# VH-VL binders against q58766, part 5

Target 1, 244 residues: q58766
Amino acid sequence: MIIMYAIGIGDNKEEVLKAYEKLKEEGIEVELIDNPKLLVDKLLDGEIDGAVRGSLSSSKVILYLRERIGKFYRASILKNPFTNGIFLLSPVGIDDISEDKNERIKDKIRIIEFASNFLKNYNIKAKVAVLSGGRLGDLGRNKVVDETIYEAEEIVEHFKGNVDIIHNGILIEEYLKDGYNIIIAVDGITGNLIFRCLGLICKIPGYGAVILSDKNVNFIDTSRNANWERYYNAIKFLIGGDFG
Key: E = the ipSAE of ESMFold2; O = the ipSAE of OpenDDE; V2 = 0.75 times the mean of E and O plus 0.25 times the DockQ between their complexes.

## First folded at step 1 (VH-VL)

Design d06 (framework fv_dargistotug; at its last look DockQ between E and O 0.00; V2 from the best seeds 0.00; counts 0 for: pae E 21.4 > 2, placed apart)
Fold by ESMFold2-Fast, scan of step 1:
Structure d06 (fold): chain C 244 residues (1-244), chain A 118 residues (1-118), chain B 106 residues (1-106)
Amino acid sequence: as target 1 above (244 residues)
Amino acid sequence: QVQLVQSGSELKKPGASVKVSCKASGYTFTSYGMNWVRQAPGQGLEWMGWINTKTGNPTYAQGFTGRFVFSLDTSVSTAYLQISSLKAEDTAVYYCARHYDWGYFDYWGQGTLVTVSS
Amino acid sequence: DIQLTQSPSFLSASVGDRVTITCRASQGISRYLAWYQQKPGKAPKLLIYAASTLQSGVPSRFSGSGSGTEFTLTISSLQPEDFATYYCQQLYSYPTFGGGTKVEIK
């Protein structure tokens, strides 16, 4: 069986072409697609096995993908510096979860279910950590922090007998040391800030943001202005979980 | 009190199929997943996989894809293991075990001996 | 898969003896290790989880220690009902078991 992958090419052409050439020299078949709808259509119609947005317009690709498959969430794929494995960080987009408390809890539950199924495709056991704004012993000191703790505890209670899941407050470094590989941020703002600190300041290797949905679709969202290694790593991840 | 009660022993010919049941009581069935563990005669424990009882989604260990199927009937709080195209090497005691916090197996069924012989 | 090497495979002991069983993981597994006891013809019973946390109802003579790659189960004063096979199990990734340690009466 022939397995094909595509990278969207819009702006930042030199970096996309560098990724393309590197993949080609390694025998990896990659198609460059300069049309947002065509990239999505080829992926969803089964003409390609996986796609990276590349340097195409995020708004055009993501909006059309949403029209085709409905609601989805994003999770950033990052290397765990303590274990050398990967972890998913979600939500990482401002529109990924609801502002309504009850709907937000449901969104996080769906994220955990979809993320767990995604990792299963790579033979990785899901280990879920739910972040809150403080330490467990701080309950009662601040109403905003307390609400994040209550939300995290409700999510843990939903899963604890079926999924390896923990809430240990704000202690993201302890979660990663223990090998947790699905990190649920308080909201999209906090998730994005964590991503920016780890990926852009600390330069922890990343593989783009995978989409999480009730459809099994091999799509990675990337920064339009990324260096070639980002596009290359995203394709390598889709192919077989080459985590470097 | 939590109990997992498994179906009785089975003697089958090669090529037949078998369906082992594991009936849970004393807790909310869908709150805890169910693991399957195999033990061949005189051998150690071998994890086969688990099923999420809330979603019905199974996860199989690498050696247990294809012929092995995990399923549920939540209306009777029962998990099932089905083995098709039985081979002599499938002879073993099959255990169900409750998936507890972090995935520890806190309660086990008594085991079902499946013997495959001509 | 994460491999667990259990040692010794067999040991003979007398009532009142201190028994130590070791489990070594092929990679770091943090504290994701459990110990089970299995008596002949019976299902395994959970003794210890999270490397050192004693399961409810298990006698205090059982204890676990270790983290990362080396783990130990200790029975401080062996009782007649403790003659059994003991298995370690990791849950850091998909579960795997050690080969077992059979504790026999001397």
Scores: ipSAE 0.659, ipTM 0.860, lowest interface PAE 1.8, mean pLDDT 90
Fold by OpenDDE, look of step 6:
Structure d06 (fold): chain C 244 residues (1-244), chain A 118 residues (1-118), chain B 106 residues (1-106)
Amino acid sequence: as target 1 above (244 residues)
Amino acid sequence: QVQLVQSGSELKKPGASVKVSCKASGYTFTSYGMNWVRQAPGQGLEWMGWINTKTGNPTYAQGFTGRFVFSLDTSVSTAYLQISSLKAEDTAVYYCARHYDWGYFDYWGQGTLVTVSS
Amino acid sequence: DIQLTQSPSFLSASVGDRVTITCRASQGISRYLAWYQQKPGKAPKLLIYAASTLQSGVPSRFSGSGSGTEFTLTISSLQPEDFATYYCQQLYSYPTFGGGTKVEIK
């Protein structure tokens, strides 16, 4: 059976088409779909093996996907500039996790579990780093930062002995340098900022955002305003986990 | 005023256990971590680890895992250090110290001498 | 672990002397350094934190300087009550102490 993938095409058509053409040059055929529901339906009904949101509306695609498969999280896949491996960054959306402390902790725990399983499918051992809002030594300097530190510690405690997990403050550069491949941001805003800084400003390679769920959904969430490279990389990732 | 008051000196035999207490007062106990520091006779200061007084989660320094246990009783604003299977080399003064701004230890207990002798 | 090396280990000085103690870190620790004074039979007392900030209640004759890997504690005019052992402490990562400097008064 022929493996088939699709890219959503809404606005930003030029970039999507550019990605399409580049893939075609490599002998990779991809279906372009301009209907959000059709993209999701084809994926979930097994008509295609993987889908990239492309430039379709996030609110329409993600909402419909949520209706079909239930609650899920997302993690941005980025290339580690130090190790040349990949790491998952989550959460990266403002609505991805709860604002309630207890629920947020639960969300982060679930993210870690799903992310770990995700990496396992690619034969990558999970190394989890939990971010807080400051250095460990900053404890006592700011109440908000303190809460993030305590929250991170609580999460680490939850996984103690079961997962390679650490909390060493806000030192994301050290986490990445040491090869941690699951980075848990303080919240969706923080994660989104990290993503935008690293991916959009510094231009580290990215492969879109994967779906983290108890369901195996081969879907990559991409920005409607992304360049062709990001759409291209997303498809390449789906096809064979090409990280280079 | 902030005060940390530790339990009194202990004399133990090898293999025994000891539990040192550190009672805090003058501040919100659960708002600041508590560190433990060891000082062998005539030696320098050695950080043993700390405990998150809000979550109860302890972190142990290298060399202080296994036989050393940090615990809390928040109802009485007290941190505890328990040392099991005591050895002669455990003979030292043990301090509790509050974790404060920048991570420095601004308040210390008076220390508890633990002597391990056969 | 980050290692802190204090120098000298011992020094003797007279009342009124300017005393300088150095603490060197095995790696950069920014300003995450504290200084403590310990008198015999007593708990350490915080003198300086964040490399150069004087703790409340500490005499102004004490000062700290430095950043990165080299730090200095200075007593501008040594007093009789300054007889003690001084320790530096890094707080960049899990805390470690220097070996201490014992100041004896001539």
Scores: ipSAE 0.025, ipTM 0.581, lowest interface PAE 3.9, mean pLDDT 93
Fold by ESMFold2, look of step 2:
Order: structure tokens, then sequence, then C-alpha cells
Structure d06 (fold): chain C 244 residues (1-244), chain A 118 residues (1-118), chain B 106 residues (1-106)
């Protein structure tokens, strides 16, 4: 039985094909799939062992995946610029968590649980940091910031005794320096902006966004307009966590 | 058991100063903020502000930024409210109240009546 | 500044009556609302937080509901010890209190 991986191919075909050719040079068999439903069906039915969305439309692939497996979240896989390890940043989909304040707390709790299980598959102990909109001493100065602080504190309290988790405000640089490897953003917008700044502007290495769910789904989401190296790195990560 | 015990009532003349104490017991003092709430005779509750007992940083509500000073002595688990240049309209019961995770006030002191009259 | 308007400001009731007190916020405050009971000469006592969660030791005849701008405190069967003044408090921003609802014996 041959282990098989697939990359979705839609727009941006040149970059997907460059990744495909590089993988082929390394003896890695990858199927190119141009149909969103087929990509998802082959993965979930076990015909392929892992999938990268590639340049297929996010809305088509993600909606169909949600129909097949229910609610899930995304976490960007990024290299920690201070420790040489990886960290997960979540949520990073702008629509991954509820707009309702109480439901988004539940979403973040699920993200922490699923992200911790993901790192366990790589024999990495989770160290979780929950972001808020300010410093701990800022309580009472701004009601929006206060809300984010209270939400972060509630999440930390939920996990006390069970997970290595901290909230020390907005100080993402201190969390990364201290080796925290699950970074929970305030919401999907802030997570997406952090990803764009770190990955796209500062160009720290990234490996795509993993699907977090209670199902065992070996799927990495990538930008429709990524360079070939992002598609290549996503496949290499799926194969064995090789960060190349 | 958590308790907040405030100092006794005060009778003062206009222009004087008063310092109300609130001594906490039964919990780690620096783990919870301390609020001050005013209630004038026959009136409702009015939040005056709070002090972060870990950092000592006070936050004052609008209208309480001048003559009102919050302070701490963490070595004896005590919060203080000082009111300078007392006016007749400062006549009220002053409560301390413990700040909890959702910002609600779960334990209150018994109140300190400050009466300002000539 | 978030204004809380309680209704009614006073209420006359008998032991055994069902009592409903409302609190309306001038803007959305989600579930960040608490209810307090105060008897004469005593400090306020927390009854309900997060709009609907009973504080430990509070009798089950008390209940809270609502979110956003409209909130309700209900006493299902009024007892002699429930004659008091009730205040709502928003915790969304710097705390503010409603004007109070005095529940008096009829």
Amino acid sequence: as target 1 above (244 residues)
Amino acid sequence: QVQLVQSGSELKKPGASVKVSCKASGYTFTSYGMNWVRQAPGQGLEWMGWINTKTGNPTYAQGFTGRFVFSLDTSVSTAYLQISSLKAEDTAVYYCARHYDWGYFDYWGQGTLVTVSS
Amino acid sequence: DIQLTQSPSFLSASVGDRVTITCRASQGISRYLAWYQQKPGKAPKLLIYAASTLQSGVPSRFSGSGSGTEFTLTISSLQPEDFATYYCQQLYSYPTFGGGTKVEIK
C-alpha cells in the first residue's frame, strides 16, 4: 500500500506545479486534484493519506469540509523566531469563531484542546498563551480591552491544573521568547493580522494552517496565492513533520 | 472565611479630612481588587473606583479624581479611602467591596458612615 | 457612561407573590450584569452574576434572565426576608448601578 498525498490545484497553477516538480525530484508522490469535493472526499474516505488545499478556492473546500466533518478551527504553523521550534497561532480564519461573546470563549477552549492534541502527535508538550488587548494593569481604562482581559482570564481558569497555560496580556513577543507554542488570538481578525505580519511581512517560515477538530483529519490549508515553497513545505510537514 | 471589616463612623466638620480603612481577611489580599462605593442617605449606590491590590494602581470614576485617594498597606491586608477638604455632600456610607473575575463585587465591608456637618 | 434604568422604582407585594424587576441598559452589555439585595443598614449582597447565574447560598426562588439591553430579576414566591431594595449593576465597563427597586410589604 502506497502512502499518497494530494495538493489542490486551481488558480496560481505555476506555483503549485513548481512545488509538485520539486517533490517529484525528491521521490515524493503527490496527486494534483482540481475538484474541491473530490479532494475532501478522497481524504475522508482514506484514498489519500493527507491533503493540502493548494490553490483551490477556500470557500468551496472549507464549506464542503465543514459539511462532512462539522465545526473545525484553523491554526497557522509558524517557526518561532526566538527558539527554533514551531508554534501554533489560532484562530486565523476570520470566520473560525463565533461573534457571540460567550460562544467565542467556548470556541477558544476547543481550539486549545485540539491544538494541544495536535502537538502531542509531534511529542511536543503544549505551553499555551492567551492574548488579550492590553496589559494586566490596564483593567478599567477601556471597556473593549477589559472584555478581552476578562475573557482570557476565564479561559485560563478553565484549564488550571490540566494544561500549562498563561495570560499576561498583549505581550506576544514575551510569550514567544519564553517558548509558549500555542498562541490564542483575541479573534480571527487579530489572528489573521498577526499571521500576515509575521509570515508575510517579516517572512518567518510557515507551514500552512492545520485543521483542528475532534476528527482525525490530516489536512493543511494554504493561501490560494502562495509561492511554491509554501505548498512544498505543507506537504513535507504532512509527511513527517520535516521542516526542511 | 472572607471578611472585610471597615473602620467606625466619623463625624467631621467641613474642610477636615477622613481616612476610612478596610481590613481584609480569609483570602490572599493581592489576588483581588478593592472597590469603593458611596451611598448618600436615602440614595442609591455610586461606584467611586477601585485599586489594583497587586500593583497599587488606583482608578477613579469621574467626579472622584480630586479629593479622593485610594491606598493600600498590603502588609496588614488593608485598603484605605482618604477624603480631603470634606464637604456636606460627602455625607454618606462608604463601602469597600472585593473585585472578582467578572468584575462583580462578591464581598462587601459593613460600611463606614461619614457625616460632615458644622 | 452606561446608564441602567430599573423598573419599577418601588413595588408593593405580599408574601407568596411572584415579583419581577427589570433593568434596561443604555447600550448593549452582553451578559455582564449583576443583581444585589440590600436591607436597611446593611451592605448589598450579591444575588446573581453574569445575568442568570445564582451566587452560592442564594435561594432558588431567585432567578435572572436577559442579555444585551434588557434584564429581569424574578422572585418566584416572595418570602418575608425578601423585602429589600434590589440593584442591578453592569460590569461591561466601569461599573454603574441602577437606581434601585424597593420591594415593600403590602
Scores: ipSAE 0.000, ipTM 0.394, lowest interface PAE 19.7, mean pLDDT 87
ESMFold2 (binder alone), look of step 2: mean pLDDT 93; pTM 0.938
OpenDDE, look of step 2: ipSAE 0.023; ipTM 0.574
ESMFold2, look of step 6: ipSAE 0.000; ipTM 0.389
ESMFold2 (binder alone), look of step 6: mean pLDDT 93; pTM 0.947

Design d07 (framework fv_dargistotug)
Fold by ESMFold2-Fast, scan of step 1:
Structure d07 (fold): chain C 244 residues (1-244), chain A 121 residues (1-121), chain B 106 residues (1-106)
Amino acid sequence: as target 1 above (244 residues)
Amino acid sequence: QVQLVQSGSELKKPGASVKVSCKASGYTFTSYAMNWVRQAPGQGLEWMGWINTDTGNPTYAQGFTGRFVFSLDTSVSTAYLQISSLKAEDTAVYYCARDEYWSDSYYFDYWGQGTLVTVSS
Amino acid sequence: DIQLTQSPSFLSASVGDRVTITCRASQGISDYLAWYQQKPGKAPKLLIYDASTLQSGVPSRFSGSGSGTEFTLTISSLQPEDFATYYCQQLNSYPTFGGGTKVEIK
């Protein structure tokens, strides 16, 4: 069929319909689905090539996804203003990863593995940057910062020789200038704040949050109350448009 | 404090039906999935499936379709397991267990005390 | 489904002993593995999740390790209250349990 992509529609109908109309003007038709389970089932059964949550209930969609694919993480997709490509930022939720160091390190390792596999589907080579709270030269100044540096170094060592991965401190702007496209935040709070600053204040184009798992799932999670451009951009990303 | 309290033991004849309850307290019932696990006498743990407490959608493990039905009463924060046409091999302790899916770490953090269902004669 | 094989199925140990239980998955499951303790007549109790993370309130003598297909639960110094049956569980797909390891005295 000509309709290969879907957008979930619940609340915020005006913005979803505006995205739908704009896509249609460009010759792109999408199916509007108002049932969370149907959206997930159509995607995972191969009836559609990709799906955007749209304005459907986040908790219901997440629960259905988990029933079908098991455990997953999320990463925000943002446009890199220096390279014109995209980058993934993770974790981006306050509750995304544990406060316990050992659990947090494992979560970040899984995020890196799944994010690398996700980018491979778009023929994008993974370049991973692990953030810490300061520069390596700051070691010994502050216990909390030092702990974030040690954590980042442990993660880098785990992947050395197998993945293009570096730790160069807090310098997110330098990672982006150098084309790093998987940015691992210190924790969920810092990732969420970085996202809100870049996406909501600075208005850097975003494509929603991708699902990261050992299953390749062509699904983007969007804010229930997003503007139409977010839903539009998410579909354009899934189609594989020119994003740099 | 999170608690899962199950109904009392049952003694049934082959061919009868039984309905086991699992009442949750101390948390928002619809925010967590409820799993069912059985354990035959002297045997190990066997996952039967789960129910989505927000939607009522059940998912059954292979071998637990047909005679086994998961259901909910959200107004009283209770999950139910019904077994129809009971057979001797259904004799087991049946547990409900909460699944923590709101974070990225999935595990059964709280369990009911278990309900012994005995099918004999 | 993913099969979990525990070894040994039974072991005898004394208070103070170091006990190691192994769980092998038929397919790679990353770190999506939990360990439970079950005492006779009681419900299972979560000990460890994500292969190596201790549940709150669980004594530090319990530890888990492994990734992929090979996992271990270790009790560094067995206490009287630790005599129980231990089960591993994978949650990378629809949950399955290992066959259990019964830890008995002597």
Scores: ipSAE 0.000, ipTM 0.400, lowest interface PAE 20.3, mean pLDDT 86

Design d09 (framework fv_dargistotug)
Fold by ESMFold2-Fast, scan of step 1:
Structure d09 (fold): chain C 244 residues (1-244), chain A 118 residues (1-118), chain B 106 residues (1-106)
Amino acid sequence: as target 1 above (244 residues)
Amino acid sequence: QVQLVQSGSELKKPGASVKVSCKASGYTFTSYWMNWVRQAPGQGLEWMGWINTRTGNPTYAQGFTGRFVFSLDTSVSTAYLQISSLKAEDTAVYYCARLGRYDSFDYWGQGTLVTVSS
Amino acid sequence: DIQLTQSPSFLSASVGDRVTITCRASQGISSYLAWYQQKPGKAPKLLIYKASTLQSGVPSRFSGSGSGTEFTLTISSLQPEDFATYYCQQLNSYFTFGGGTKVEIK
């Protein structure tokens, strides 16, 4: 059997082509696909083994994925600066989780399950940290913060004894120092902002956002405006878990 | 205003069971988790675990699983610690303590002395 | 899993003395450390949380400092009512107490 990978090409052509040429020089051939539906169809029909969105329209690719596989979530794959391993940050899309509290809790539980299964593919044991807007000791000071604390505690209680999981408030930097490798943000807006600060401003190495679902989808979502290294790293990750 | 009042001292034989109460007043009981802390005679403080006062779900520290049970009665703003199959080494003062600002233990019960002897 | 070591385990001091107690953590805990005072036969009382923040009602002669793995409690001018055992506690990953420091007034 032949293993095939593809990169979507739309806008930002120069950066996609730079990634393509770098991969080709290393003996890695990838297919460039300029149509969102075709990229999704080839991946899900088994004609390619893995795909990176590249510079194709995010809204179009997400639409076609949802039509084919139903509900899914995304987690950004980032290098942990304290441990030199990777961690997953989720949710990172503003449409990934429900605005309804009860459904949001269910979404975060599913994210944890799918993210844990994703890490098993790389022989990485899941260590889950659930973020909130404060600490247990802050209860009673602010209703919005209190709700994030209650939500985080409910999620921890769901996995008690089955998963290495903790809630100790807002301290993302301490979770990362302690080696937690699945970081659950308060909501999609918060997660996306954390990602943009770490990945785009602080330039922590990253591999794109993996698709988390109950179906096997070897797909990494990446920024339309990314530099070539992001597309290159995403393909290298799909091939063999090359942690940059 | 905030007070935690614990039940009185207990003298028990090995193998017996004991249930210590901690009654809260002066605040909304379910807004703050409750911790349990043990202090053996002449020894330091040892965290036993906490109970989520909203859900009733307990978490136990290493060494306090099995014989130790945390529970609640929210209708009377009271937390309970039950110890089964008592051993001599369980002799200690047991404290309840409220999980306050920045996860500090801001208010404490007066302590309940549990003595286990034949 | 985080261990706290207090030093000294015992000290004797006179009224008016500056007293310093140290707490060392086995791993980094940022500023998430509290200090408690326990008088004989009494429950502990919270003095300081988040390494340096005084609890309401605690006299200003008490102060805390430090971050990461090394923390200090200072009593700037010891009073007779300060005879007690002092405990540090890490708040970063559940809770662990130090072994205590007994302060006796001479």
Scores: ipSAE 0.000, ipTM 0.424, lowest interface PAE 16.7, mean pLDDT 87

Design d11 (framework fv_dargistotug)
Fold by ESMFold2-Fast, scan of step 1:
Structure d11 (fold): chain C 244 residues (1-244), chain A 120 residues (1-120), chain B 106 residues (1-106)
Amino acid sequence: as target 1 above (244 residues)
Amino acid sequence: QVQLVQSGSELKKPGASVKVSCKASGYTFTRYSMNWVRQAPGQGLEWMGWINTNTGNPTYAQGFTGRFVFSLDTSVSTAYLQISSLKAEDTAVYYCARDYSLRWGPFDYWGQGTLVTVSS
Amino acid sequence: DIQLTQSPSFLSASVGDRVTITCRASQGISSWLAWYQQKPGKAPKLLIYAASTLQSGVPSRFSGSGSGTEFTLTISSLQPEDFATYYCQQLNTYPTFGGGTKVEIK
């Protein structure tokens, strides 16, 4: 039997090794890889079935991924506290979406398409909520907020009739309560801050960030300073969609 | 104009293999998933599973694992259904049908069907 | 899997009749139901999706209604070309089809 999954190991050695030992205790063997390029190459060449970045350098792993697969996006996988199902939050990467308005709209449309396709693999029906900086009743009060509202409305119009999609402003708590499972943040900064609040402060269970692209990449991006449970959960998710 | 064109009818002996093709045209192949649906003589429609045209990953309905293989060739916008170790019970019309990739969408376009007859 | 039960399984009707077909789901499926028409020797054709949305090019005499577990397909003033077998399909999870309703001439 070959080892089918790998975890990258760099700075946060103790936590990665704790995850490795826990997985081994449960009969799951993973390869530990300390080289960013080797991790990416083994995954994309089909030598392993899935990979977790672990504690390897994010900038180096992301660079090598881009060299091989081109443009991709990231979505954080989090447990919905109201429904006990999962939801995806995107964008959460520094450079996942464009600063140009028209290209940003296209990026968000592609994120929705890839995220919906990802959930379909787990027999989960996509329910998409597009965030903006305010409410529709706020329109005309702030130019920056208005632009986010117009962008969200354009994205909703693009998908009408084909997917369950809504824009109800900034009301993320209402979206989650209603079972929406793809949450599109205003931008990468906003998405990452929402993730950090929910995942790192509020301790909502998370499974890492999945790579969303036009190529089949079974890869989860993790925080390099995560505790062992996050690396463990990411591997468990890859091998069987284990949501806890 | 959107079209799904399937390969012609097949007559096979028990134990043989068959490969049915479904060639798509008139749309971006990877934007829609491809489904396979079986209809045995005088019976209703039975969903066999789907293949993600973007990733190439197949998913099989219960009862269609093992002998049934979904694959695709994106370069020619074609999906394939292979059935190995054919049995008389596999005699049916096999349809390909697309649905939107975002979620389980309606099957808006169907192939014309391929009759596979398994007899001794 | 979610089971769909169609009633009646068979009906005889005349041109000009109003025809109703029911589809009942074993679990709640919201509005995620489609209706198909299949003529002998032909592939199925999508008529209605999202329970009540008419597919482009489908005659207005076809209509759908319902939500949750009970759905209805209605054909107002049946035409000669409408004699066919009709199938419902749920799209809330991995797809499943109803057993079909054959509409034939009286």
Scores: ipSAE 0.011, ipTM 0.577, lowest interface PAE 9.0, mean pLDDT 88

Design d13 (framework fv_dargistotug)
Fold by ESMFold2-Fast, scan of step 1:
Structure d13 (fold): chain C 244 residues (1-244), chain A 122 residues (1-122), chain B 106 residues (1-106)
Amino acid sequence: as target 1 above (244 residues)
Amino acid sequence: QVQLVQSGSELKKPGASVKVSCKASGYTFTSYAMNWVRQAPGQGLEWMGWINTNTGNPTYAQGFTGRFVFSLDTSVSTAYLQISSLKAEDTAVYYCARTWKYSSGFYYMDVWGQGTLVTVSS
Amino acid sequence: DIQLTQSPSFLSASVGDRVTITCRASQGISNYLAWYQQKPGKAPKLLIYRASTLQSGVPSRFSGSGSGTEFTLTISSLQPEDFATYYCQQLNSFPTFGGGTKVEIK
């Protein structure tokens, strides 16, 4: 097989083509696929090793993925500004986790399991940090904050002894300084806001959002209207995690 | 809107030359190769070749080498077909048509010019 | 070069008829085949690409099928505007066209 990776091409053709040309200059050949179902089928049938959504319709690609692999979550792949390694941030969408407490805890546990397995594919040791809205010393001051602390503590207890996992409250900057590479946000709104601040305002490099499931899916979801560097970075990540 | 607009019909004598133009609008000119397709009166479609709009390098089908020249003016998003030493058998409608240049599965021609009739006679 | 043979070269049909046109490739081309419609005095119009994918704006009565060396274009219920010449084209290498199938009103 000659071509092992693909980029979806729909809208935003100029930026996808810039990424394609840059990859080709570096000796990296990718297939451009203009059909959402074909992209998903080629990946899941093993005809290609990895795929980037590119500029294809998100709703159609997500629909076909759900039909083939069932329930999944997403995590944004971002460069850690303190360590120059990568970290995963999840959840990052409002529909990623349940509003029900018990189901929300189960969703976060599944995210941690799938994210840890994803990093193993790249020979990266998982280090998990669970965010809450405060610190243990803040207990009793605000009921909403307290609930986020209790949920984080329950998740940590679930994995204790089996996964490198910590809860140290709201201190995301300390987690990143210490090399934690799976960051579990309080909820999808919080995760999306963190992503937008780091990726769109502070412009830290990103590699797209990986699909997290119990299936081995080497797929990165990238914005339809992204700059060419986002498509380029996503393919480079899939090939071998070029983080420098 | 995406369009290809060709120059008007030509009536030429044997031995003359002709230059047909194809002006593109509504898309990034260099992202698509430009095909030339010939159709003799009452006959089918015959692919003549294409030109890479980014590099300017032409590829000619067998039978269209020598008297036929594909060229570009990228500053005005225009492709040209020049035929020298015209013969009666060159009488045909000549079409330009764009095609995606990056994958073999994408060599379909989704946008066509309206055609230019070249008649070679007295 | 890959040779494409269309059958039949001529077909006479009435409005409402089901019309089937075949295209045969001299070697395997996977699903890399397109179909075009050409009306008299007009440029060809893309109908179908990659054997079975309908081009945007083309009526659903047009469908394509096949893979490898045998391909079919079907018009499920022929309309007056469908009387035209139809061409197949392979996408696997440098373009080549079939000889065309002329669909005329009975």
Scores: ipSAE 0.000, ipTM 0.390, lowest interface PAE 22.9, mean pLDDT 86

